# VH-VL binders against Mucin-5B (MUC5B), part 33

Target 1, 171 residues: Mucin-5B (MUC5B), of Gallus gallus (Chicken) (q98ui9r863to1033)
Amino acid sequence: GTCTVYGNGHYMSFDGEKFDFLGDCDYILAQDFCPNNMDAGTFRIVIQNNACGKSLSICSLKITLIFESSEIRLLEGRIQEIATDPGAEKNYKVDLRGGYIVIETTQGMSFMWDQKTTVVVHVTPSFQGKVCGLCGDFDGRSRNDFTTRGQSVEMSIQEFGNSWKITSTCS
Below, E stands for the ipSAE of ESMFold2; O stands for the ipSAE of OpenDDE; V2 stands for 0.75 times the mean of E and O plus 0.25 times the DockQ between their complexes.

## First folded at step 20 (VH-VL; framework fv_fezakinumab)

Design n01 (from d03 with light chain G52Y; at its last look DockQ between E and O 0.59; V2 from the best seeds 0.76)
Fold by ESMFold2, look of step 20:
Structure n01 (fold): chain C 171 residues (1-171), chain A 119 residues (1-119), chain B 111 residues (1-111)
Amino acid sequence: as target 1 above (171 residues)
Amino acid sequence: QVQLVQSGAEVKKPGASVKVSCKASGYTFTDYYMHWVRQAPGQGLEWVGWINPSGGGTFYAQKFRGRVTMTRDTSISTAYMELSRLRSDDTAVYYCARSKYTWYRFDHWGRGTLVTVSS
Amino acid sequence: QAVLTQPPSVSGAPGQRVTISCTGSTSNIGSYYDVYWYQQLPGTAPKLLIYYNSYRPSGVPDRFSGSKSGTSASLAITGLQAEDEADYYCQSYDTSSYGWVFGGGTQLTVL
């Protein structure tokens, strides 16, 4: 399954659900450190959506990936790796392909970032039912909560997005 | 069934060293980090450090650097913590606990080893 | 001098609800890493009670719940029972030291 963040605040979930969410904090985009996963997780992806100015300013994302033995920070096209155990074998590889930063784990997660506002996360079918975050749980169903709540659709989207907020860097 | 079996209680004088063992069973010893945590009588938990049994790499809390040494013997699935230049305030129960990653939950604990430091 | 601040004690009658707070900083509870809770019954080793901020391992009753907001975490116990009398510790990974910090512990008394 494939989850995409495109433009500023546009999402397509692992299950193909499209939604718009604008937040000014840090959010879990996708991870497998979830109670529905009986194994130890292997990745956590956190994104920060920065508000642009009202002019023609270019926005960029702050992205943090947490892996088994390293934390990777992506800021303005730069890659900073912080090892929590520098002697441990890495479960990931970093590559640059055609203007994208590509990070892939041995467990089948592929992350791509165009160094601006486009992020693509792909997970192999083995992750079905094992992930959580803004990208959804990859359980094969669309989120119809927005339609069943009638005229409160935007409230439901904001409640969903805010449930994945990490407030440590929210300002 | 995961088990962490620790060595017996120790009584030491100030200035001595102590070495506590933690024998693991029921899992692949080298797949999990081993942490050491101590608890002085009537006090809370204090993290000492971890060892990665696979390569033997270690990381110690700042308070213990220079006095603690963690080792392991993978042939008998046993982790060790040695604390030197003992003081009376090192009197505590010393626990081993395992985690999958250095920053991950401690899902199994040993029963603890009481170390008493007194004259 | 625990890095994470917990109340030293709380109490409640059987059947009541109690909460235990755990206050830290942006480098620990407020980081992108999870908060864990441990129960320590008298004379025993700590046991994992809450992981991923709010989830229970198998065998932990559903009357235990956890939450995290900002730089603080909370453990709630509803339907309080005599067997819940124990010490409770919060734990967080600290990104300023790259090590673990615990709360000072909270002694729960069931009246």
Scores: ipSAE 0.789, ipTM 0.888, lowest interface PAE 0.8, mean pLDDT 87
Fold by OpenDDE, look of step 20:
Structure n01 (fold): chain C 171 residues (1-171), chain A 119 residues (1-119), chain B 111 residues (1-111)
Amino acid sequence: as target 1 above (171 residues)
Amino acid sequence: QVQLVQSGAEVKKPGASVKVSCKASGYTFTDYYMHWVRQAPGQGLEWVGWINPSGGGTFYAQKFRGRVTMTRDTSISTAYMELSRLRSDDTAVYYCARSKYTWYRFDHWGRGTLVTVSS
Amino acid sequence: QAVLTQPPSVSGAPGQRVTISCTGSTSNIGSYYDVYWYQQLPGTAPKLLIYYNSYRPSGVPDRFSGSKSGTSASLAITGLQAEDEADYYCQSYDTSSYGWVFGGGTQLTVL
């Protein structure tokens, strides 16, 4: 499954559901630390939309990836890796390919960022039904992709999006 | 089922050292971090530190650095916490608790080991 | 004092709803890591009550619910029962110290 974030708050879920969401907080884009995953998670992707001044347009992204033993903070032109356990083996690899920051986990998650407003998250079929966040649950049913963090299906995109808020940076 | 069996109560004098053990069973010992948390009588929980699955890495709360040593014996699935230069305010119930990651939930706890430090 | 702030005590009658607040900062509750709650019955070890801010382990009644917003978290207990009388602790991973911090604990009394 492939989830894509692009432009001014445009999303395409793992199951191909398209929606627009403009938030100025930190949100869980995709993770496998989910109640529908009986196993321990392996990744969490947090996205922060930075507005253009007083406009609602997104100017930049701040992205944080949480892994088993490390945290990666991404800003335009900057990669900061923070080891929560320096002695632990990393479950990911970082690469730069054609202007994209590419991060791949050993468990089959691939993250790509053009260092602007385009983010692509790919997960292998082994993640079916085991992921959650703004990208949905990758269960092959797009109709339930707006499942909130509380595990309810919402028709309101705003309610859905806001449910995946981690940190409020809203004014 | 997951079990963490801790050693028995200890009575120590100030300046002495205490070593508490936590024997794990019911899961792969080397897949989890072991944390230690203590609780003084009538007080709250205080995190002491963790030791990673391999035993090669530890991280202690600043308050305990220089006095605490955490170790593991994989052959018997046992974790140890040693606290030295004991003071009266070290009197507490000491718990071992496992977590999958350093920043992850403490999903199983031992029953605790009372360590009493008194003159 | 604990890094996370909890009320020292709360009380409620059977059947009522009670809430326990947990106030932290941007480096812990307000960070990208989750809040956890533990229940400690008298004379026992703490037990995981809430994980991922709002989810319950198996065996925990749905009367217990957790939430997180900004730099604060909250534990709510509905339909309060006598067996809920215990100490409750919030927990968060602090990104400034790279260690765990607990709330001071809240003693819940069922009247």
Scores: ipSAE 0.852, ipTM 0.936, lowest interface PAE 0.6, mean pLDDT 94
ESMFold2 (binder alone), look of step 20: mean pLDDT 92; pTM 0.927

Design n02 (from m04 with light chain N53D; at its last look DockQ between E and O 0.70; V2 from the best seeds 0.78)
Fold by ESMFold2, look of step 20:
Structure n02 (fold): chain C 171 residues (1-171), chain A 119 residues (1-119), chain B 111 residues (1-111)
Amino acid sequence: as target 1 above (171 residues)
Amino acid sequence: QVQLVQSGAEVKKPGASVKVSCKASGYTFTDYYMHWVRQAPGQGLEWVGWINPNAGGTFYAQKFRGRVTMTRDTSISTAYMELSRLRSDDTAVYYCARSKYTWYRFDHWGRGTLVTVSS
Amino acid sequence: QAVLTQPPSVSGAPGQRVTISCTGSTSNIGSYYDVYWYQQLPGTAPKLLIYYDSYRPSGVPDRFSGSKSGTSASLAITGLQAEDEADYYCQSYDTSSYGWVFGGGTQLTVL
C-alpha cells in the first residue's frame, strides 16, 4: 500500500482514501507501533507542517523517522541521523535519488520525500492490518466502507487527524 | 515461558563490589536489550543502564558511569551487572528487565536481587 | 528527585474510578516516544500495564486505561477492585539523555 502527502495538506491513505487535513502540531503520519500489530514495530514517521507565518499555507515539512536503533531528522534539506544504539545493525538505508531523499527499511517500508511538501510512504503487503496513523490502517478496505456503515458521525476528518496529534507540539 | 532468573541476595561492605546475574530463557537472548533497574527500600524505580547482548554494547545512566559495568555471556544466555565502590545508599533490589529496543517497553522483569551494603 | 512527578498516594472505594497523574517535560512525556505504565504488587517485580501511551497487553483488564496530553500522562482505573491495591509507575524515554526516567510511584489504596 502507498500513502501520499502533497500540496497544502492533501493525503491519500494506504487504502486509497483521499482527504484534506491541516494541523498546527506534529502528527504521526504512519507507524507499525500499533495495538493491531502483535509484533514489535519497526518504524514511526512524524511530520510537522511549517506554516508561512500566520498563514494556513504550508511552506515546508519537518520529518522525524524513528527506527529500531536510530532516529532520523529531516529539516531544510538536512539529514541528521542519531543512533540510539550505535553498535546495532541498522534496519534502514538512506539514499538520494534524483532530488528525492529515499529511506527504506529491511522490513519493507519505503519513504520518499522531494525535500519540499511531497512525501510518499510505501509498505509491502506484509504490513496489512499492522499500521496506524494519518495514512490509515491498511486493512484492505476503503474508509468509505468504514464511514457508510453507521460509523460515529463524530469521527470527522478533523477529529481523525487530531487523534494522531502529538499534543506537546501544538502552538 | 519467558523467564529472567536472577542471582541470590548479597551482603557487602562499603567499598566492595557486587556482581548480579540474570539468566534468560524462553526467548532468543540476543534479540532483546537487557536493562537494570534498582529500587531502594521504600523508594521508586531507578534505571541503571542497558546492554545489547548481541553486540555487547552498553549505555549507563549518568549517575552510575564509572562505577557500573554490564556484561553478558551469550553461551549461557546470562547478563551481568557489576557495581563497584559500594555505598550504603546502593542498598536496593536490582532488577533485570528486557526490551526489544533501547527506547521500548520493559515487557518482562526478573524477580530482583537484594543487595545490602552495611558495615 | 524523580524526573516524572506522580502523586505519592491515591485511594478509592471498590467500584469507584481513580486517576494517577504523571507529569514530565517536552524531552520525555512530550517527546515522540511512548509512555508506559507498570503495576507493582507488594513483594513482586513490576509488570507492564499500559504501552503506546494508552493500550493494554493481553491479560490486563479493560478497566485500566491510559492517556497522554502535552507533557502529562494519566492512568485511570474504573470499577476499582481490592486486587488493584499496588504501586503504579509511569515510565518515559528521555531524549535529553537518551535514557529512561520513571515517576516516583503512586501507592493505590482500596478502602
Scores: ipSAE 0.819, ipTM 0.905, lowest interface PAE 0.8, mean pLDDT 89
Fold by OpenDDE, look of step 20:
Structure n02 (fold): chain C 171 residues (1-171), chain A 119 residues (1-119), chain B 111 residues (1-111)
Amino acid sequence: as target 1 above (171 residues)
Amino acid sequence: QVQLVQSGAEVKKPGASVKVSCKASGYTFTDYYMHWVRQAPGQGLEWVGWINPNAGGTFYAQKFRGRVTMTRDTSISTAYMELSRLRSDDTAVYYCARSKYTWYRFDHWGRGTLVTVSS
Amino acid sequence: QAVLTQPPSVSGAPGQRVTISCTGSTSNIGSYYDVYWYQQLPGTAPKLLIYYDSYRPSGVPDRFSGSKSGTSASLAITGLQAEDEADYYCQSYDTSSYGWVFGGGTQLTVL
């Protein structure tokens, strides 16, 4: 499954559902730390949309990836890897390919970012039904891709998107 | 089933050291981090630190750095916490608890070991 | 001295709804790591009650619910029962120190 974020708040879920969402907070884009995957989590991708001045347009992204023993902070072309356990084996690798920052986990998640507004997350079929977030659950059914963090299917995109907000000072 | 069996109660004098053990069973010992959390009588939980049983790496709360040493013996699936230069305010029940990752939930706990520091 | 702030005690009658608050900061509850809740019955070790801010492990009744907003988290217990009398602790991973922090604990009394 492939989830794509592009342009000014355009999303395509793992199951191919398209929607537009404009938020100015931090959100869980995709993760496998989900209720249906209680003990097998391997990644969490948090995305923050930054507006263009006073406009509603998204100009930049701040992305944080959380892994088993490390986190990666991506901002303004900077790649910061922080090890929570320096002695632990990393479950990911980082590459620069054609202007994209590419991060791949050993479990089959691939993250690509053009360092602008395009993010692509790919997960192998083994993740089917085991992921959650703005990208959906990758269960092959696009009709339930707007499942909220509380595990309800929401018809309102705004409510769906807001449910995946990382609570901070933003609203 | 997962079990964490801790050593018995300890009584120590101020300035002494105490070493508490936590034997794990029912799961692969090296696949989970072992945390230590203490609780003074009538007080709340206080995180002490963790050890990675696989590599032996440790991370301690700032409060305990220089006084605490966490070790493990993988051959017997046992984690150890040693606290030195004991003082009266170290009197507490010390728990071991496992987590899959450093930032993950404490899903199983030992029954605790009471360490009493008194002159 | 706990980094996360909880009320020292709450009480309720059987069948009532009670709420336990947990106030932190942007470096812990307000971060991208999760909040966890633990129940500690008298004379026992803590038990995981809530994970991922709001989810329940198997065996935990749906009377227990967790939520998070901003830099605060909350544990709600509906249909309060005598067996719920215990201490409750919130927990969060602090991104400044990369260590765990607990709330001060809340003693729940069932009247």
Scores: ipSAE 0.803, ipTM 0.924, lowest interface PAE 0.7, mean pLDDT 94
ESMFold2 (binder alone), look of step 20: mean pLDDT 90; pTM 0.915

Design n03 (from m01 with light chain N53D; at its last look DockQ between E and O 0.72; V2 from the best seeds 0.78)
Fold by OpenDDE, look of step 20:
Structure n03 (fold): chain C 171 residues (1-171), chain A 119 residues (1-119), chain B 111 residues (1-111)
Amino acid sequence: as target 1 above (171 residues)
Amino acid sequence: QVQLVQSGAEVKKPGASVKVSCKASGYTFTDYYMHWVRQAPGQGLEWVGWINPNAGGTFYAQKFRGRVTMTRDTSISTAYMELSRLRSDDTAVYYCARSKYTWYRFDHWGRGTLVTVSS
Amino acid sequence: QAVLTQPPSVSGAPGQRVTISCTGSTSNIGSYYDVYWYQQLPGTAPKLLIYGDSYRPSGVPDRFSGSKSGTSASLAITGLQAEDEADYYCQSYDTSSYGWVFGGGTQLTVL
């Protein structure tokens, strides 16, 4: 499954559901720390949309990836790796490919960022039904891609998006 | 069934050292971090530190650095916490608790070990 | 004293709804790591009550719910029962110290 974030708040879920969301907080884009997979979680991707002044347009992204033993902070091309356990083996690799920052986990999640507004998250079929966030749950059913963090299905994109808010940077 | 069995109560004098053990069973010992948390009588929970049973690495709360030593014996799935230069305010129930990651939930706790420091 | 601030005590009658607040900062509750709640019955070890800000482990009744907003978290208990009388602690991973911090604990009394 492939989730894509592009342009000014455009999303395509793992199951191909398209929606627009212009939040100005920090949101869980995708993770496998989900209610049905909490014992086997391996990654969390948090996205922060930075608005262009007082406009609703997104100027930049701040992205934080949380892995088993490390945290990666991405901002404007800067890669900052913070080890939560420096003695533990990392479950990911970081690479730069064609202007993209690429992060791949051993469990089959791949993250790509053009260092602008395009983010691509790919998960192998083993993640089916085991992921959650703005990218959906990758269960092959696009109708339930707007499942909130509280595990309710919302038709309101705003409510859905807000449910995956981690911290508020809202103005 | 996951179990964390801790050693028995200890009575120590000020200046002494205490070593509490936590034997894990029901899961792969090296797949989880072991945390230590203490609770003084009538007080709240205080995190002491963690050990990675696999690599042996440790991280201690600032308050305990220099006095606490966490170790493990993987052959018997046992974690140890040693606190030295004991003071009266070290009197507390000491708990071991496991987590899959250093920043993740404490999903199983031992029953605690009372350590009393008194003259 | 505790990095996370909880009310020392709350009380409610059976069947009522009670809430326990937990106030932190951007380095812990406001971080990208989750808030956890633990229930400690008298004379027992703490038990995981809420994880992932709002999720319940198996065996925890749906009367218990957790939420997080900004730098604060809240535990809500509906349909309060006598067995809920316990101490409750919030917990968060602090990114400034790279360690765990607990709230001061809240004693819940069922009237």
Scores: ipSAE 0.828, ipTM 0.928, lowest interface PAE 0.6, mean pLDDT 94
Fold by ESMFold2, look of step 20:
Structure n03 (fold): chain C 171 residues (1-171), chain A 119 residues (1-119), chain B 111 residues (1-111)
Amino acid sequence: as target 1 above (171 residues)
Amino acid sequence: QVQLVQSGAEVKKPGASVKVSCKASGYTFTDYYMHWVRQAPGQGLEWVGWINPNAGGTFYAQKFRGRVTMTRDTSISTAYMELSRLRSDDTAVYYCARSKYTWYRFDHWGRGTLVTVSS
Amino acid sequence: QAVLTQPPSVSGAPGQRVTISCTGSTSNIGSYYDVYWYQQLPGTAPKLLIYGDSYRPSGVPDRFSGSKSGTSASLAITGLQAEDEADYYCQSYDTSSYGWVFGGGTQLTVL
């Protein structure tokens, strides 16, 4: 399954659902640290939109990837790797391909960023039903709504997006 | 079933050292970090550090650096914590606890080992 | 001298709702890493109660819930029962030290 972020907060989920979301915080784009998984996850991708001054348009992205033994920060084309256990074997590789930053895990997650506003996250079929975040749950279906707290509740796309907010600094 | 079995209670004098063990069973010992956490009587929990039993790497809370050493023996699935130059305020129950990653939940805990430091 | 601040005690009658606060900073509770909660029954080791800010491991009743806002986290317990009487600790990974910090603990009394 493939999730894409493009333009001014445009998303296509792992299940092919398109939506628009602009938030001023940090959000979980995709992760496999979800309650329906019995095992520990292997990745968490956090995204923050940077506006163009007073504009509502997005000029750039700040991206943080949390892996088994490292945290990777991507900002303005720079890659900062911070080991949480420097002696551990890394579960990922970082590559630069034609102006794109490509990060792939041994478990089958592929991340690609054009260093601007376009992000693509691909997960192999083994992740079906094991991921969550703005990219959705990859359950094999398109859905009519984005509410995940209960079947009887309908929620807006804005409420869905805000449910994936993870930082204290936003308003 | 995951179990963490710790060594028995210890009584020590100030200035001595103590070595506490934590034997793991029910999982692959080298796939999880082992943490040590202590709790003085009537007090809260205090993280001491971790060991990666696969690579043998360690990381200690700043308060304990220079006094703590964590080791392991993978052949018997056992982690150890040694605390030196003991003081009376080191009297505590010392727990081992495991996590999949250094920054992830402690999903199983040992029963604790009481270390008493008194003259 | 816990890095995370919790009330020393809370109490409630059976069936009531109780909340336990946990206040930290941008380097711990306000980071991109999760907050965890542990229950410690009298005379026992701590046991994982909440992970991922708000998720419950198997065997934890749904009357326990966690939440996180800003640099604070909360544990809520509804429908209080006598067996909930315990100490509760919040825990967070601290990105300024890349180590763990705990709250000072909260003693819950069921009246």
Scores: ipSAE 0.781, ipTM 0.883, lowest interface PAE 0.8, mean pLDDT 88
ESMFold2 (binder alone), look of step 20: mean pLDDT 92; pTM 0.933

Design n04 (from m04 with light chain Y55H; at its last read DockQ between E and O 0.77; V2 from the best seeds 0.85)
Fold by ESMFold2, look of step 20:
Structure n04 (fold): chain C 171 residues (1-171), chain A 119 residues (1-119), chain B 111 residues (1-111)
Amino acid sequence: as target 1 above (171 residues)
Amino acid sequence: QVQLVQSGAEVKKPGASVKVSCKASGYTFTDYYMHWVRQAPGQGLEWVGWINPNAGGTFYAQKFRGRVTMTRDTSISTAYMELSRLRSDDTAVYYCARSKYTWYRFDHWGRGTLVTVSS
Amino acid sequence: QAVLTQPPSVSGAPGQRVTISCTGSTSNIGSYYDVYWYQQLPGTAPKLLIYYNSHRPSGVPDRFSGSKSGTSASLAITGLQAEDEADYYCQSYDTSSYGWVFGGGTQLTVL
C-alpha cells in the first residue's frame, strides 16, 4: 500500500482514498504503533506543514521518523540522526534517488521525500491492518478509512485530521 | 509466560557495593532492553538506566553515572545491576523491567529486591 | 521534585469516577513519544495499566481510561472499586535527557 502527501495538504491514503487537510500542528502521518497491531511497532512518521509566510500555501515540511533505535529529523534540507541506542544495529538505510531522500526499513516500510512538500510512504502487504494515522489503516476495505486515534470512524475530514494532531505542537 | 526473577534482599554498610540480579524466562532475553527502577520506602519510582542484552550497551540516568554498572550473562538470561559507594539514601526496592525499545512501555516487572544501607 | 507532576493523593467512594492528572513539558508528555500509566498495589511491583496514551492491555477493565492533551496526561477510573486502592504513576520518555521520567505517584484511597 502507498500513501502520498502533495501540494497544499493533499493526501491519498494507503487504501486509495483522497482527501485534503491543512493543520497548524504536527500530525502522525503513518505508524504501526497502533492498538490494532498485536506486536511492537517499527516506525512512526510525524509531519508538520510550514506555510509560505502569510499565505495558506505550504512551502516546506518538517518530518520526524521514529524507528527502533533511532530518531531521524528532516528539516530545511538537512538529515539529523539521533540514536536512542547507538550500539544497536540500524533497521533502516538512507539514500538519495533522483532528488528524493529515500529511507527504507528492513520490515518493508519505504519513505520518499522530495525535500519540499511531496512525501510517499509505501508499506508491504504484511502491514495490512497494522497501521494508523492520516494515511489510514490499510484494511483493504472499500469504505472510507477515516478511523480516528480513538478508533472511531468519523464523517468529517477535519475531525479525522485533528484526531491525529500532537496537541503540544499547536502554535 | 514472561517472568523476571530477582535476587534476594541485601543489607549493606555505607561505602559498600551491591549487585542485584534479574533472571528472565519465557521470551528471547536478547530481544528486549532491561531497565532498572528503584523505589525508596514510601517514595515514588526512579529510573536508573537500561542495558541492551544483545549488544551489551548501557545508558544510565545522570545521577547514577559513575556509581552504577549494568551487565548481563546471555548464557543464563540474567541481567545485573551493581551500585557502588552506597549511602543510606540508596535504601530502596530495586526493580528490573523489560521494554522492546529504550523508549517503549515496561510491560513486565520483577518483584523487586530490597537493598538496605545502614551502619 | 519529580519531572512529571501528579497530585499526591485522590479519593472517591465506591462507584464514583476519579481522575489523576500528570503534568509535564514539551520534552516529555508533549513529545512525539507515548505516555504510559502503571498501577502499584500495596506490596507489589508496578503493573502496566495504560499504553499508547489511552489504550488498555488485555485484562485491564474498561473503567480505566487514559488521555493526553498538550503537555498533560490524565488517568480516569469510573465505577470505583475497593480493589482500585493503589498508587498510580505516569511515565514518559524525556527527549531532553534521553531517559525515562515518572510522575511522583498518586495514592488512590477508596472511601
Scores: ipSAE 0.837, ipTM 0.914, lowest interface PAE 0.8, mean pLDDT 90
Fold by OpenDDE, fold request of step 21:
Structure n04 (fold): chain C 171 residues (1-171), chain A 119 residues (1-119), chain B 111 residues (1-111)
Amino acid sequence: as target 1 above (171 residues)
Amino acid sequence: QVQLVQSGAEVKKPGASVKVSCKASGYTFTDYYMHWVRQAPGQGLEWVGWINPNAGGTFYAQKFRGRVTMTRDTSISTAYMELSRLRSDDTAVYYCARSKYTWYRFDHWGRGTLVTVSS
Amino acid sequence: QAVLTQPPSVSGAPGQRVTISCTGSTSNIGSYYDVYWYQQLPGTAPKLLIYYNSHRPSGVPDRFSGSKSGTSASLAITGLQAEDEADYYCQSYDTSSYGWVFGGGTQLTVL
């Protein structure tokens, strides 16, 4: 499954559902730390849309990725890795490919960012039904991709998006 | 059936050291972090630190750095917490607790070990 | 002394709804890590009650619910029962210290 974020708040879920959401804070884009995943998670992707001044246009993205023993903070092309356990093996690798920041986990999640407004998250079939967030649950049914963090389905896009807000205190 | 069995109650004098053990069973000991949390009588929970049983790495709360040492014996799936230079305010029930990641939920707890420090 | 702030005590009659607040900062509750809640019955070890801010482990009644907003979290208990009498602790991972912080705990009394 492939989830894509592009332009001014355009989203395509893992199951191909398209929607527009202009969040002004931090949101869980995709993760497998989900109640529908009985296994321990392996990744969390947090995205923050930064507006261009007072415009509704997205100017930049702030992205934070949480992994098993590290977190990565991405901002304006800056890559900051912070180990939560320096002695533990990382379950991911970071690479720069053709202007993109690419992060791949050993479990089959691939994150790609053009360092602008395009983010692509790919997960292998093993993640079917085990992911959640703005990108949906990758269960093959696009109709339930608007599942809120509280497990409610088919709400407004705004309510759906806001349900995945991490904090109301935006940096 | 995950179980964390802790050592028995300890009575120590100020200035002494205490070493509490936590034996894990029902899961792969090295796949989870072991945390230590203490609770003074009638008080709240206080995080002491964690150990990675696989790599042996540790991280302690700033308050306990220099006085606490966490170790493990993988051959017997046992984690240890040693606290030195004991003071009366170290009197507490000390819990071991399991988590998959350092920043993840404490899904199983030991029953606690009472450590009493008194003159 | 606790980094997270909880009311020392709350009380309610059987069948009532009670809420326990947990207030932190941008580096813990307000961070991208989740809040956890633990129930500690008298004379026992803490037990995981809420994970991922609002989800219940198996065996935890749906009377218990959690929420997180901004730098605060809340535990709600509906249909209060006598067996709910316990201490409740919120927990958050602090991104500044890279360690866990707990609330001071809330003693829930069922009247």
Scores: ipSAE 0.925, ipTM 0.959, lowest interface PAE 0.5, mean pLDDT 95
ESMFold2 (binder alone), look of step 20: mean pLDDT 92; pTM 0.934
OpenDDE, look of step 20: ipSAE 0.749; ipTM 0.908
ESMFold2, fold request of step 21: ipSAE 0.800, 0.825, 0.815; ipTM 0.895, 0.909, 0.902
ESMFold2 (binder alone), fold request of step 21: mean pLDDT 92, 92, 92; pTM 0.928, 0.930, 0.929
OpenDDE, fold request of step 21: ipSAE 0.924, 0.923; ipTM 0.958, 0.957
ESMFold2, last read: ipSAE 0.831, 0.802, 0.818; ipTM 0.910, 0.891, 0.904
ESMFold2 (binder alone), last read: mean pLDDT 92, 92, 92; pTM 0.929, 0.928, 0.928
OpenDDE, last read: ipSAE 0.922, 0.918, 0.921; ipTM 0.956, 0.955, 0.957

